# Designs tried in a protein design chat: VH-VL binders against q96il0. Part 236

Target 1, 167 residues: q96il0
Amino acid sequence: APERGAERRDTAPSGVSRFCPPRKSCHDWIGPPDKYSNLRPVHFYIPENESPLEQKLRKLRQETQEWNQQFWANQNLTFSKEKEEFIHSRLKTKGLGLRTESGQKATLNAEEMADFYKEFLSKNFQKHMYYNRDWYKRNFAITFFMGKVALERIWNKLKQKQKKRSN
Key: E = the ipSAE of ESMFold2; O = the ipSAE of OpenDDE; V2 = 0.75 times the mean of E and O plus 0.25 times the DockQ between their complexes.

## First folded at step 8 (VH-VL)

Design Q21 (framework fv_ebrasodebart; at its last look DockQ between E and O 0.05; V2 from the best seeds 0.00; counts 0 for: pae E 14.0 > 2, placed apart)
Fold by ESMFold2, look of step 8:
Formats: structure tokens, sequence, C-alpha cells
Structure Q21 (fold): chain C 167 residues (1-167), chain A 120 residues (1-120), chain B 108 residues (1-108)
């Protein structure tokens, strides 16, 4: 059963502008950085009566965001793990304990750590090249679907019988 | 045409390691992720992690972080999964499966499975 | 943390419609995937992208995903459809693949 109150649209009195409260945004939002990936998630807007094509685009963008967060979260964990393993290995070859006499974690000086950073960058060079390739492929697909959504919206506006003031 | 062929069954003692291979054929190896999924007897599917077939980007299940290593060899189109510090509850069939790295469509091809038995 | 919950079993008569649910927090914001596994065999992908069917999967298989629930539907269920069924999605907060616990479909 239709709601009669929702079936009527009141026009504004003469000279009154439309408003959109700040807490009812019609746009995507960018959130704070994710703990693991250090990337900012996008909170995607879901429009009223989202078309199937619009839904496919939104889900594709969400899946790409998760793929990107997964990559950087894994890189951050791998970096931390390999750094600790390198430190422990070098301390062992020097005959030093994993803890100082004060009980703090033993570490390496900057000169010793330079070897780790060089090895890590070399090991991950190809991985970042492959990431860049996949990133561009995904963004091309997203751009393509954005274009299809834009054309769908233009077509729907051209088919409307009643002219409405836009903006 | 498309095939994922895994190494044979293994019997291991607790505390040992196992390395299972998965040889891919019939497609462009570097365009796909390889997931490793295990299934204990009478139990459901448990995702272990995946690896990009090229250059080894990995993402491991949290419970296995630190015990599992996944690698690939692109010259032989082969993926590997190594599980260390084996326990009796690691007894399972281990599957490899591919998923498209670009716009994932799900795991459309699976290996035949590798039974790993950890005897006490 | 969010988990994909499936009923442990579903029973249907031959020719009737089977419905297998998969529930997870905000699951409709993700693509859902479905797998069939018969005894002694590897899993087979039967649905992807919420509602798309791979080549070779009978048209009686369909699926949907909205809100917190994805549903696999098998119309005109046959004895050969008796199997375990698993849903799958990504776990967005940790970017991992997540499988549901599985549903045993029995055709009586």
Amino acid sequence: as target 1 above (167 residues)
Amino acid sequence: QIQLVQSGAEVKKPGASVKVSCKASGYTFTDYYISWVRQAPGQGLEWMGWISAYEGYTNYAQKLQGRVTMTTDTSTSTAYMELRSLRSDDTAVYYCARDQSYLPKGHDYWGQGTLVTVSS
Amino acid sequence: QAVLTQPPSVSVSPGQTASITCSGDKLGDKYAYWYQQKPGQSPVLVMYYDSERPSGIPERFSASNSGNTATLTISGTQAMDEADYYCQAWRSSTAYVVFGGGTKLTVL
C-alpha cells in the first residue's frame, strides 16, 4: 500500500532554496587511515533506487579498495616480520642476546640496518611493479563503468516527459 | 586444458614441515592468484592464504601467520605452500585453487588435493 | 570479527526448490561466491559475483545477495544436487577470503 504523505511533493514557497543537511551527504566519504594498510577507506554513497549498473560499479570500487588495503597490509606485516628476523639473525652471528642487560629489545645500529633496507627493497622491487600494473588495470575498468553510468543517467534524463530544474 | 596438479600424499611427524606443490598449465600463470585451502576430515573448507603467481605478494590467514610460507616459481608455473611446526590437527586435504587477480571471479579451477597426515 | 554463517543442513524433496542462506555483517556490500563439493571431490564454483553462473552450471542454480544475506537457490532439485555447499566472500576489515561453514543438502 502506498503512503499518501510520501506521494505528494510540496514545492518550496517562492524564493526558498532547497537544502541538504550536512549529516545527510549525497557523496562518498573518505575515512581515517586503516590500522593495517595505512590507507584511507572510502565510505561509498548508496543512492536511492540504485540501478544494477550503479551497484556493479560500487561493488567493483569496494573490491578494489579491499584488494589495495590487502596489498599494503601484507607489505607492512612482511616488512615488520623480516626486519625482526634480520635483527635476530645478526645478533646471533655477533654472539649477542635478544635483550639488553636492562631487559629492552636489542637492536642494530643504523649502519647495520642499512643492509636490511637494501635487501628488502631489492626483494620487493618486482612485487611493486606487478602491483602498479594491476592497479592501472583495475582503475581502467572502474573508469569504464563510470562512463557507462554517466551515459545511463544522461539517457534517463532525455527520456523524461516533464522538464525539471536541475542543480 | 586448464589444470592444477598437486604433489602426492605425505605422512609427517609432529614438529616437522611439509611443502606441497601445485603445477599450473593451460593459462597465463602470472594473471592469477593461487589460494591454498585445507579441509580436515569431515570438516569444512578453511582458507589458508593466497599468493600472486608473479613476485610472491602473499596474504595469510591470521591463525597461520608465522607458520606458513607460500612461494611461486614462474619458470615452471608452480606454486608452493610450506607449513611448519606441524601438529596433529593439521591433518587435512590441502587444495590449491586459482582466482583471477584482475576482477576476481572466484576459484574456478582447483587442484586434486593433497592429503597430509600428521601422525602422533 | 564477522563470520559467514550457513545452516548445517537443508533437506528437500526431488523437484522442489532448495534455498541455502549465508549470513554475514554487511555481506551485501561484497560479492558472494558459491561452491559445490561432492564426497571425495574438489569444490566446484557454481555462482560468482552474487548472481552470475559459470558455463556448465545448470540454469536451475541461481543466487542473490542483499543486506546481510546471500542465498543460493536450486529449483527443480535433483538427486545429483546432493552435496555440501559453501559461500565465500572477502572479509573487508582484514582483506582475507572467508568461507562459510558449509551446508549439507540432502535430497529425499
Scores: ipSAE 0.000, ipTM 0.542, lowest interface PAE 14.0, mean pLDDT 78
Fold by OpenDDE, look of step 8:
Structure Q21 (fold): chain C 167 residues (1-167), chain A 120 residues (1-120), chain B 108 residues (1-108)
Amino acid sequence: as target 1 above (167 residues)
Amino acid sequence: QIQLVQSGAEVKKPGASVKVSCKASGYTFTDYYISWVRQAPGQGLEWMGWISAYEGYTNYAQKLQGRVTMTTDTSTSTAYMELRSLRSDDTAVYYCARDQSYLPKGHDYWGQGTLVTVSS
Amino acid sequence: QAVLTQPPSVSVSPGQTASITCSGDKLGDKYAYWYQQKPGQSPVLVMYYDSERPSGIPERFSASNSGNTATLTISGTQAMDEADYYCQAWRSSTAYVVFGGGTKLTVL
């Protein structure tokens, strides 16, 4: 009896993009799309004189990014699996093989696939609603902190100008 | 009605392993994640990890990494938690809970709990 | 690990309002959940998504999340509300679930 190789359940890789920006970058670096989430990771620059507020913003952005990466990596994987299952099921129902006579992967037509997409969206509608709500909450917070950081920077620049005029 | 039914109480010796089961019913098992939470006597809730019933993805608390394994059987709608190298401080009530990972719903359904006693 | 801090105990008279706080780093940027646990029972979700109430939970239960503090409020507290209450959050960086230390609510 051939030992059915334990199909290594691909643990969703912890979406830490192995992309390392150049050490000398003074800017946020955008990596290539992640293979699972299809989201481009951002490596946030850390200033030498990062303020506590800037640090808070950076951490919030990082956390939000990681949340998004994980969500979409999982969502895309689920989608792909369900899509494949749907295709196989429909082909089977039609009495068709998984491969054409030419050896190509059998596919469903656009109309048949539309049913899949409709069903998938319907099934995941609530999930997407909650995701969107959380997304807005996070981005609102980020925007708020961006504003605070901007104000802090303005204030610091003004203080420096005053000090230069007094000397 | 949604229910999570756990296996019965276990008594184990130090160094042994325990495997607790959690049978889900009343919902589509594969649509949710299962979290495991334990509670030592007179203590608070401690999250152990979660598993996706569909994908089989797992995430374990750092403290338990290497000692805990979570699995699911979709055919029976059952989640399993195995804890190895048991110690006295592992004495606790172990709960399975339905969790919507990445969704803001928390643990909406809980098992009745499984007491695991580790004693010499 | 992000620690959620709760007061160990809160006492309230019947009919009064009980407030249980949960504080944690960046908790305001996350969703908070609340659980009620009575002695010898499993935890029960009483609040989710900061302020949403599950079906079957009395309207006297409410919650909010402001700054880095989530608050569970029980208006018109009843004797049956005596229990341990736990806050919970999700850490996005690790996908860990984190519980507070729990608060024992006593109805005097």
Scores: ipSAE 0.010, ipTM 0.579, lowest interface PAE 8.7, mean pLDDT 86
ESMFold2 (binder alone), look of step 8: mean pLDDT 91; pTM 0.938

Design Q22 (framework fv_ebrasodebart; at its last look DockQ between E and O 0.21; V2 from the best seeds 0.00; counts 0 for: pae E 4.7 > 2, placed apart)
Fold by OpenDDE, look of step 8:
Structure Q22 (fold): chain C 167 residues (1-167), chain A 120 residues (1-120), chain B 108 residues (1-108)
Amino acid sequence: as target 1 above (167 residues)
Amino acid sequence: QIQLVQSGAEVKKPGASVKVSCKASGYTFTDYYISWVRQAPGQGLEWMGWISAYEGYTNYAQKLQGRVTMTTDTSTSTAYMELRSLRSDDTAVYYCARDQSYLPKGFDYWGQGTLVTVSS
Amino acid sequence: QAVLTQPPSVSVSPGQTASITCSGDKLGDKYAYWYQQKPGQSPVLVMYEDSERPSGIPERFSASNSGNTATLTISGTQAMDEADYYCQAWRSSTAYVVFGGGTKLTVL
């Protein structure tokens, strides 16, 4: 009985970019592209006197980033796996090996691959629609809170100016 | 109505394996992650891991790595959690819980729990 | 080990305000979730994303987050609110989900 190789179910990549910004950075830091999602992580600066509203904005941004990282990491993995499976299946159907006579990895032509892309997009269409919907909702919320934070900062600056004039 | 219905209570011996099922209904199964959480008698909640119902990707708590396997059957909208090499300290109520796919919404729906008793 | 720290118990009189804290390293960077669990029942989500209330949860439940401490507040506590409460956060570094140790709320 051929030992059914325990298909190593790939653990979802922990989308935590190990990128640590310099401790003294007073600004948001953008890391290199994540190896799985290909998205550049942002390390958000935390002000010493972060307001509750600023904290809420930061959290929303961070959670949105993590959401994006996770989505695309999974999507890219799925894509890669399905692509490989498609290629292998198609080559097998053609009676071709996985390697050419020259030892190169056998590939499909652009037309054959177009079928794969079409099928993949069709299969994942609903998923992408949900992603897009949620993306817009999240970004709208972020923008809204950015506005609120901006107003809060303006108000705080005005209060400080008034206090300086009164002394 | 959204429901997670788990399999019945299990009694196992040390060293044995248990497989708990969680049947989901009332929503698109593949749109969500399923997490497993256990609770030992009189203890708190312990997260065990999650599985993506769509991709089948899993993440297990470090403590349980190598002993736990989570799977899904999309055709039946059922999630499974297998725990191997059972010990007495694995005696707990095991819950499946829905976590929104790619969204930090926490666990909005829970199964009724499955008591697994490990006794010699 | 619970990464999030909760008081083991909180006691309040009916009509009083109960506050349950949850503290953890870098909790200020993540959303907190709160669950209510009554004896023999499954946990129920009572608060999500620090301060959002699910449908069906009474308005007397509220939550906030300040720094690395999340707080669940129950105003006008009722006898039916007696339960164990757990905080939870999402942590990508070690585990995607971490729970607090739980707090037993007693309504005296």
Scores: ipSAE 0.053, ipTM 0.694, lowest interface PAE 3.5, mean pLDDT 87
Fold by ESMFold2, look of step 8:
Structure Q22 (fold): chain C 167 residues (1-167), chain A 120 residues (1-120), chain B 108 residues (1-108)
Amino acid sequence: as target 1 above (167 residues)
Amino acid sequence: QIQLVQSGAEVKKPGASVKVSCKASGYTFTDYYISWVRQAPGQGLEWMGWISAYEGYTNYAQKLQGRVTMTTDTSTSTAYMELRSLRSDDTAVYYCARDQSYLPKGFDYWGQGTLVTVSS
Amino acid sequence: QAVLTQPPSVSVSPGQTASITCSGDKLGDKYAYWYQQKPGQSPVLVMYEDSERPSGIPERFSASNSGNTATLTISGTQAMDEADYYCQAWRSSTAYVVFGGGTKLTVL
């Protein structure tokens, strides 16, 4: 899958607009980062004469992108929730409130927060190991189908050249 | 031989909780998501959610958000589905089914189903 | 939230071709899957990824998915094919699964 930047209209003069894919694009293109996953989605072009093999590749790439975005959206949410719970639990143990005297959220020092990061990483190590394995397997499957599409396109070019010569 | 074996039928009162187990064998448990699908008497299939083999990565149907919790135990190759605050319309057969984690290809193996009856 | 609409019943004579439809907005943009459920049994996957047949499913089962409609086709229908049939589609990967309402196939 090629990497491409977002469309320039993301910098419209009237402020930040909601993401809107271009009309009549003939290429895949990369949108702005998703709010929850922080990943940039690819918006896939659907040609008029898409072959069955090309369609399988496109649906596979779309499904893999959605799977990846859901994983990271879930991880980001889990991290935020567990971080706040850890802070609240440690503040309660120290006999402190959830807010400072100024009304701001109370927090822990860097050494205390390091305990959270270590605990979070340890608890989620196996989940990330399985994610990495599944991402690797999905990448291999996509590469395999990309190769098949490339061969199909070469064969179609050769068939057209052969047909012209035989006529 | 690939098998998904579920816990036995249960009768519950409204407001209670139920936890159904699904023990997998004959395949690499961590390669597959487990989905839970229920079927009320005389009705069609209703998807409830799925869980990866690793705990904490789940997706629940919007209708059930807040009432359902799905977990796994990879050491025993077992998935669990807990449904809380039961109502009479939760009476159904509850199925577990697998789909491949890294390249989902549909629910190719299903458990035998667990009848959960919520009496009025 | 998305709805997949199936006819509630289809009747065919033995040996004839049965056609079961599944309609949804832009369903052809998604992979469609089909399940057979015989009375008192768990569902069985009979078609996946629009038109692929799992090992052990007879060649008389075929399927297509285009536009707003997926179709399961059973040629040479036999009495053993009497069952409820459900279509299923993924919405946003494996995160959102939708089943059709089911179609009871009767062979008479």
Scores: ipSAE 0.248, ipTM 0.681, lowest interface PAE 4.7, mean pLDDT 82
ESMFold2 (binder alone), look of step 8: mean pLDDT 91; pTM 0.937

Design Q23 (framework fv_ebrasodebart; at its last look DockQ between E and O 0.21; V2 from the best seeds 0.00; counts 0 for: pae E 7.4 > 2, placed apart)
Fold by OpenDDE, look of step 8:
Structure Q23 (fold): chain C 167 residues (1-167), chain A 120 residues (1-120), chain B 108 residues (1-108)
Amino acid sequence: as target 1 above (167 residues)
Amino acid sequence: QIQLVQSGAEVKKPGASVKVSCKASGYTFTDYYISWVRQAPGQGLEWMGWISAYEGYTNYAQKLQGRVTMTTDTSTSTAYMELRSLRSDDTAVYYCARDQSYLPKGHDYWGQGTLVTVSS
Amino acid sequence: QAVLTQPPSVSVSPGQTASITCSGDKLGDKYAYWYQQKPGQSPVLVMYEDSERPSGIPERFSASNSGNTATLTISGTQAMDEADYYCQAWRSSTAHVVFGGGTKLTVL
């Protein structure tokens, strides 16, 4: 009985970029693309006097970012894995090796790969639909809280101006 | 109704392995992560790891790395947790839990728990 | 490892407000979750994403976050609220889940 090689179940890529902005940063930083998700992480600035509403917005943004990072990291990994399996399967069916005579990785033609893409998209269609739905929901929420924070900041500035005029 | 139904209680000897099952129903199994959490008698909750039901990606607590294996069977909507090289301090109630989203953050539904007793 | 710290016990009289804190490094950057566990039962999610309440959870349950401290508040505490309460967060760097040590709420 061939020992079914314990398929090393790939550990989920830790989707958090180790990008650390300078300690004295007073603004949001955008890191390089994450190696798994290919998304650029944003390090959100934390004001010294962060309001509860600002904190809520920041958390929502951060959570949404993490959600996106994890989703695309997983999606890209799955895509890469399934693509490789497809290529290997097709090459095998064609009686071709995984490497050319020149030692290069054997590839499929564009038509053959089109079948893979179609199948992959079809298979993942529902997942993408759920992603899109959640993406909109999250972004609407973020936009809403951005508006609230903006109003709060305006109000606070007005209060400060009134206090300065009264003294 | 969403339910997670776990396998029955297990009694094992030190050095043995245990495999606990968690059958999910009432939702699309592949859309969620499953986390495993254990609780020793009179102790708090300890997270063990999570698994993506769709991709099969896993993340284990560092303490359990190398001893724990989580798997899923999408055809039966069942998650499995195997713990190897059992010790007396592995005596606990083991819970499976569904994560609220595509991320292993909060657990909105829990199994009834599986008592695993490790005794000589 | 960033540990979530809870008081081991909180006591409250019926009708009074119970407050359970959960403190942790960078908890202010992450959502807190709260679970209720009664003896011999599975944990039940009572609060999620710092302040959101699941369906079926009484309105007397609320939660807030300030800085690196999450707080579960139970207003008008009832005898049925006697349980262990656990806070939980998610570590973005490792994607690990972390629980607090738990707080035993006693209704006197």
Scores: ipSAE 0.364, ipTM 0.788, lowest interface PAE 2.0, mean pLDDT 89
Fold by ESMFold2, look of step 8:
Structure Q23 (fold): chain C 167 residues (1-167), chain A 120 residues (1-120), chain B 108 residues (1-108)
Amino acid sequence: as target 1 above (167 residues)
Amino acid sequence: QIQLVQSGAEVKKPGASVKVSCKASGYTFTDYYISWVRQAPGQGLEWMGWISAYEGYTNYAQKLQGRVTMTTDTSTSTAYMELRSLRSDDTAVYYCARDQSYLPKGHDYWGQGTLVTVSS
Amino acid sequence: QAVLTQPPSVSVSPGQTASITCSGDKLGDKYAYWYQQKPGQSPVLVMYEDSERPSGIPERFSASNSGNTATLTISGTQAMDEADYYCQAWRSSTAHVVFGGGTKLTVL
């Protein structure tokens, strides 16, 4: 539901066009959390008069979102798999079964699980470092294109004012 | 001088596995992911999957899920693709190609290709 | 599941302009990429990010992407441009790479 941009546009689908409240036009919107990444996707608004540079910016933002969603989906899966492996290994070392007498999964206490979290962070430290590097590199590129779009819009507005004043 | 150099051609029987290597040089290996793309004789390009060189996580084509494993060795700047349970329709030239993980510019450098022939 | 459709072949006379299309639903919402492949050789990137040209690719190569169609255009086509051409995009829901079926460009 967040609002981005200042320009008013017709909403899609056509059934909403009759009412066209400000929030239903010319804005990005946030979808429900992705099943695998737990991140909420942004669905970007595509204006009718999008310039080539504006299009590049929007596509870069879309691709960055997809990259980020995929990273966290994979990281969540890795975390779950390594957690189970750690629990199974520690239960085996203690001579315990994988299930309690009631049939539910055996667990480890908080102190034992803290060992898992430390090992997971240590094992994945370099991966998180490179993720952060690439995340900020992508955000820098997005900011750079935002600047280029802003300059393009200023130049076009000045060009139109000069054209209208000179006759 | 950016290069991706692949291992040599292989002949395999159905049911076997093949592991193709792709050694990268002339650039920072961890800035790129490696895609694997194959091409059956007389056919088009088929994307198999990609692997992030720095994270080691993978994204495989749905058709190949469960049969393919991609890995990297950052100490040697080498990517690997293993295809298991080979069938005759896996006969193809297998390419590795790079693309930036944060500023995609397309697959700008490709390996020379590795012919894998699966026959009985 | 996403499909990029290319014509199987395009023929052009030397010096004329060749146009190779790539069609996909809302393809203009994504970046399109183009590759050239000559017989027995690896593919070569010839256009990226819809209309950008890599270093070393002649200016006679240009491209566009809008609506449902991306187009690779080769002006002043030369015999050395005879090759297979593939379009490529990313499939957003899975972060998968999708290639078109390829177009054989013949220079008569």
Scores: ipSAE 0.027, ipTM 0.645, lowest interface PAE 7.4, mean pLDDT 81
ESMFold2 (binder alone), look of step 8: mean pLDDT 90; pTM 0.933

Design Q24 (framework fv_ebrasodebart; at its last look DockQ between E and O 0.02; V2 from the best seeds 0.00; counts 0 for: pae O 9.4 > 2, placed apart)
Fold by OpenDDE, look of step 8:
Structure Q24 (fold): chain C 167 residues (1-167), chain A 120 residues (1-120), chain B 108 residues (1-108)
Amino acid sequence: as target 1 above (167 residues)
Amino acid sequence: QIQLVQSGAEVKKPGASVKVSCKASGYTFEDYYISWVRQAPGQGLEWMGWISAYEGYTNYAQKLQGRVTMTTDTSTSTAYMELRSLRSDDTAVYYCARDQSYLPKGHDYWGQGTLVTVSS
Amino acid sequence: QAVLTQPPSVSVSPGQTASITCSGDKLGDRYARWYQQKPGQSPVLVMYEDSERPSGIPERFSASNSGNTATLTISGTQAMDEADYYCQAWRSSTAYVVFGGGTKLTVL
């Protein structure tokens, strides 16, 4: 009887693995996909001499990220819940158990699941429309502030060059 | 019928530890998360943390980090919550609750509660 | 931690409509679940985050979300509805569960 190797239950460290970038990093870091939203979080760099405009941009980016994380985490939960309910309902209707004889979770075929996906998308269509609208608005604002920050940086560099020529 | 049955009331001294058990029945234990919630006398509900019954993944409230340990035994369909370094303000009714499947985002079934009294 | 704010108490006469609010930062992107707790009892789920009712919960219970506020509505409130009500949400950044402070509903 082959010794079923005790798969070391990797005790996932109890802490939400806050992707902590190295303290000496001078750039934004992208973390692994969040287990709930499946979105990769970004840790935004904070410059030592952050301008008010740069700060505003950073905050806007952070808020937008949080908004996205929350939306998709909730959406994924809803999806998973409804999917499970659908499967259970259909299995019950078929007179099938939730588990196969082998103890595996019973599943539906691709055709049956297609009905679920269509229904789910239809039900959530308006929600997705609002999400998309807000997504564009937020990203437009971010892009706008990125442009402003870029201009500010150019202007500051030009002023510094003029001051060096005058001395 | 889905049931969560908790261990009996406990009286502990400050500095001691308490371990509360929660036996689940009526559903597939490993498919769900278990959350622990406490309620001090006359106070609201305070979430303590959750554990995945199957994977054993845990997430503890920041306030309780380092003092709380949650575990599960899938063979007995039992969840455990250990709270260490007990203080008087830890006096509360402790509840286990089943979280919905896949993500620990809410509770649908609750245990009867376990009173833990911390007194000198 | 995200704080969910509830009114400490709501009073209604029998047959009237009770409304309990739950407000929190970014709650518009969150789903609030509602629990009922009677004295000396465990909390009971009365509303899912999608505003669906668990089996056994009367139709007079409903929930809505608007902006940063979730609302539990009890139409035709009965004496048996007197209880503490808690809203609950989930924080995506930490995966923490957060409860409101609770609202005592009194049926006068």
Scores: ipSAE 0.007, ipTM 0.566, lowest interface PAE 9.4, mean pLDDT 85
Fold by ESMFold2, look of step 8:
Structure Q24 (fold): chain C 167 residues (1-167), chain A 120 residues (1-120), chain B 108 residues (1-108)
Amino acid sequence: as target 1 above (167 residues)
Amino acid sequence: QIQLVQSGAEVKKPGASVKVSCKASGYTFEDYYISWVRQAPGQGLEWMGWISAYEGYTNYAQKLQGRVTMTTDTSTSTAYMELRSLRSDDTAVYYCARDQSYLPKGHDYWGQGTLVTVSS
Amino acid sequence: QAVLTQPPSVSVSPGQTASITCSGDKLGDRYARWYQQKPGQSPVLVMYEDSERPSGIPERFSASNSGNTATLTISGTQAMDEADYYCQAWRSSTAYVVFGGGTKLTVL
């Protein structure tokens, strides 16, 4: 059985936290925000005596997390690319370069950037509508299985109590 | 009855493009993803990508990035897959499938397949 | 590179039990699905959620998934079960849906 690592700081990327759950944890862990999606991943606990219902719930939560991470990573990438293209296009119309005299990226004023945000939201509204629909479908299923697992645990506790009294 | 009906076989030369259609019926088209899967002669299934049926997002297999475009037309309940810069090793049967692999259920309904042959 | 490895072929006699394996790193942490494809036909979903059977699929089809291996089991194998079988799992570093290489089941 490998021991829990104290903390390994060989090469730590800037802006990324090194997180390591305890090795003998009996519950799920919430990690730091993912660099690309900005969502906090859950590190799921796998008990030795995991029931079939508990396994189905854990797998559903795990696949839902991966789906969600991928959606937001893709949307954040699209946002960044379209923002840069918008800024580039507006600067070119003004006859300005992409970089300031100091080499820093040129920017637009707040009113011009508000135009970008409005356009981006309108363009991507329907994609987010379908994301929200699928998110609700997944969360309904997860909640349903959470209820089934809770009932299973209560039932097992009652069976254990009943067996003790009958002995 | 849920049905996916694909366009007919295509014969193309290397360097050309092909656009395969997939018309869905018997369900609410915009509620599901459409996945595209191809199968070279005598080979296994290869996932190409998926698209949300309403003008949503796409995800393509890394191998095909830059060569594939997937679109939909919700007014006709039709999905399209275009593959550009065709090579001989793109010869395959191309399937569309209703995609629920973002849930446990997987690909529950498949089109009949479209043979695309790329030869000189 | 996510890889799901299946044996290329499995042969059984009629009435015997066929087992088709699908191996992948930590596959038991994900839902597995199974598809049947007969020559000249589109694939058909035969198992999902590791061990659930769609309506219309015979009870002789069963499946399991734990550790690194999912297994499709066909008891009382019939000639009509002769087909190619593919496992599938969600998302990898290079493809968002991954199929196994396929297994040709021969009933002889």
Scores: ipSAE 0.011, ipTM 0.614, lowest interface PAE 9.1, mean pLDDT 80
ESMFold2 (binder alone), look of step 8: mean pLDDT 89; pTM 0.919

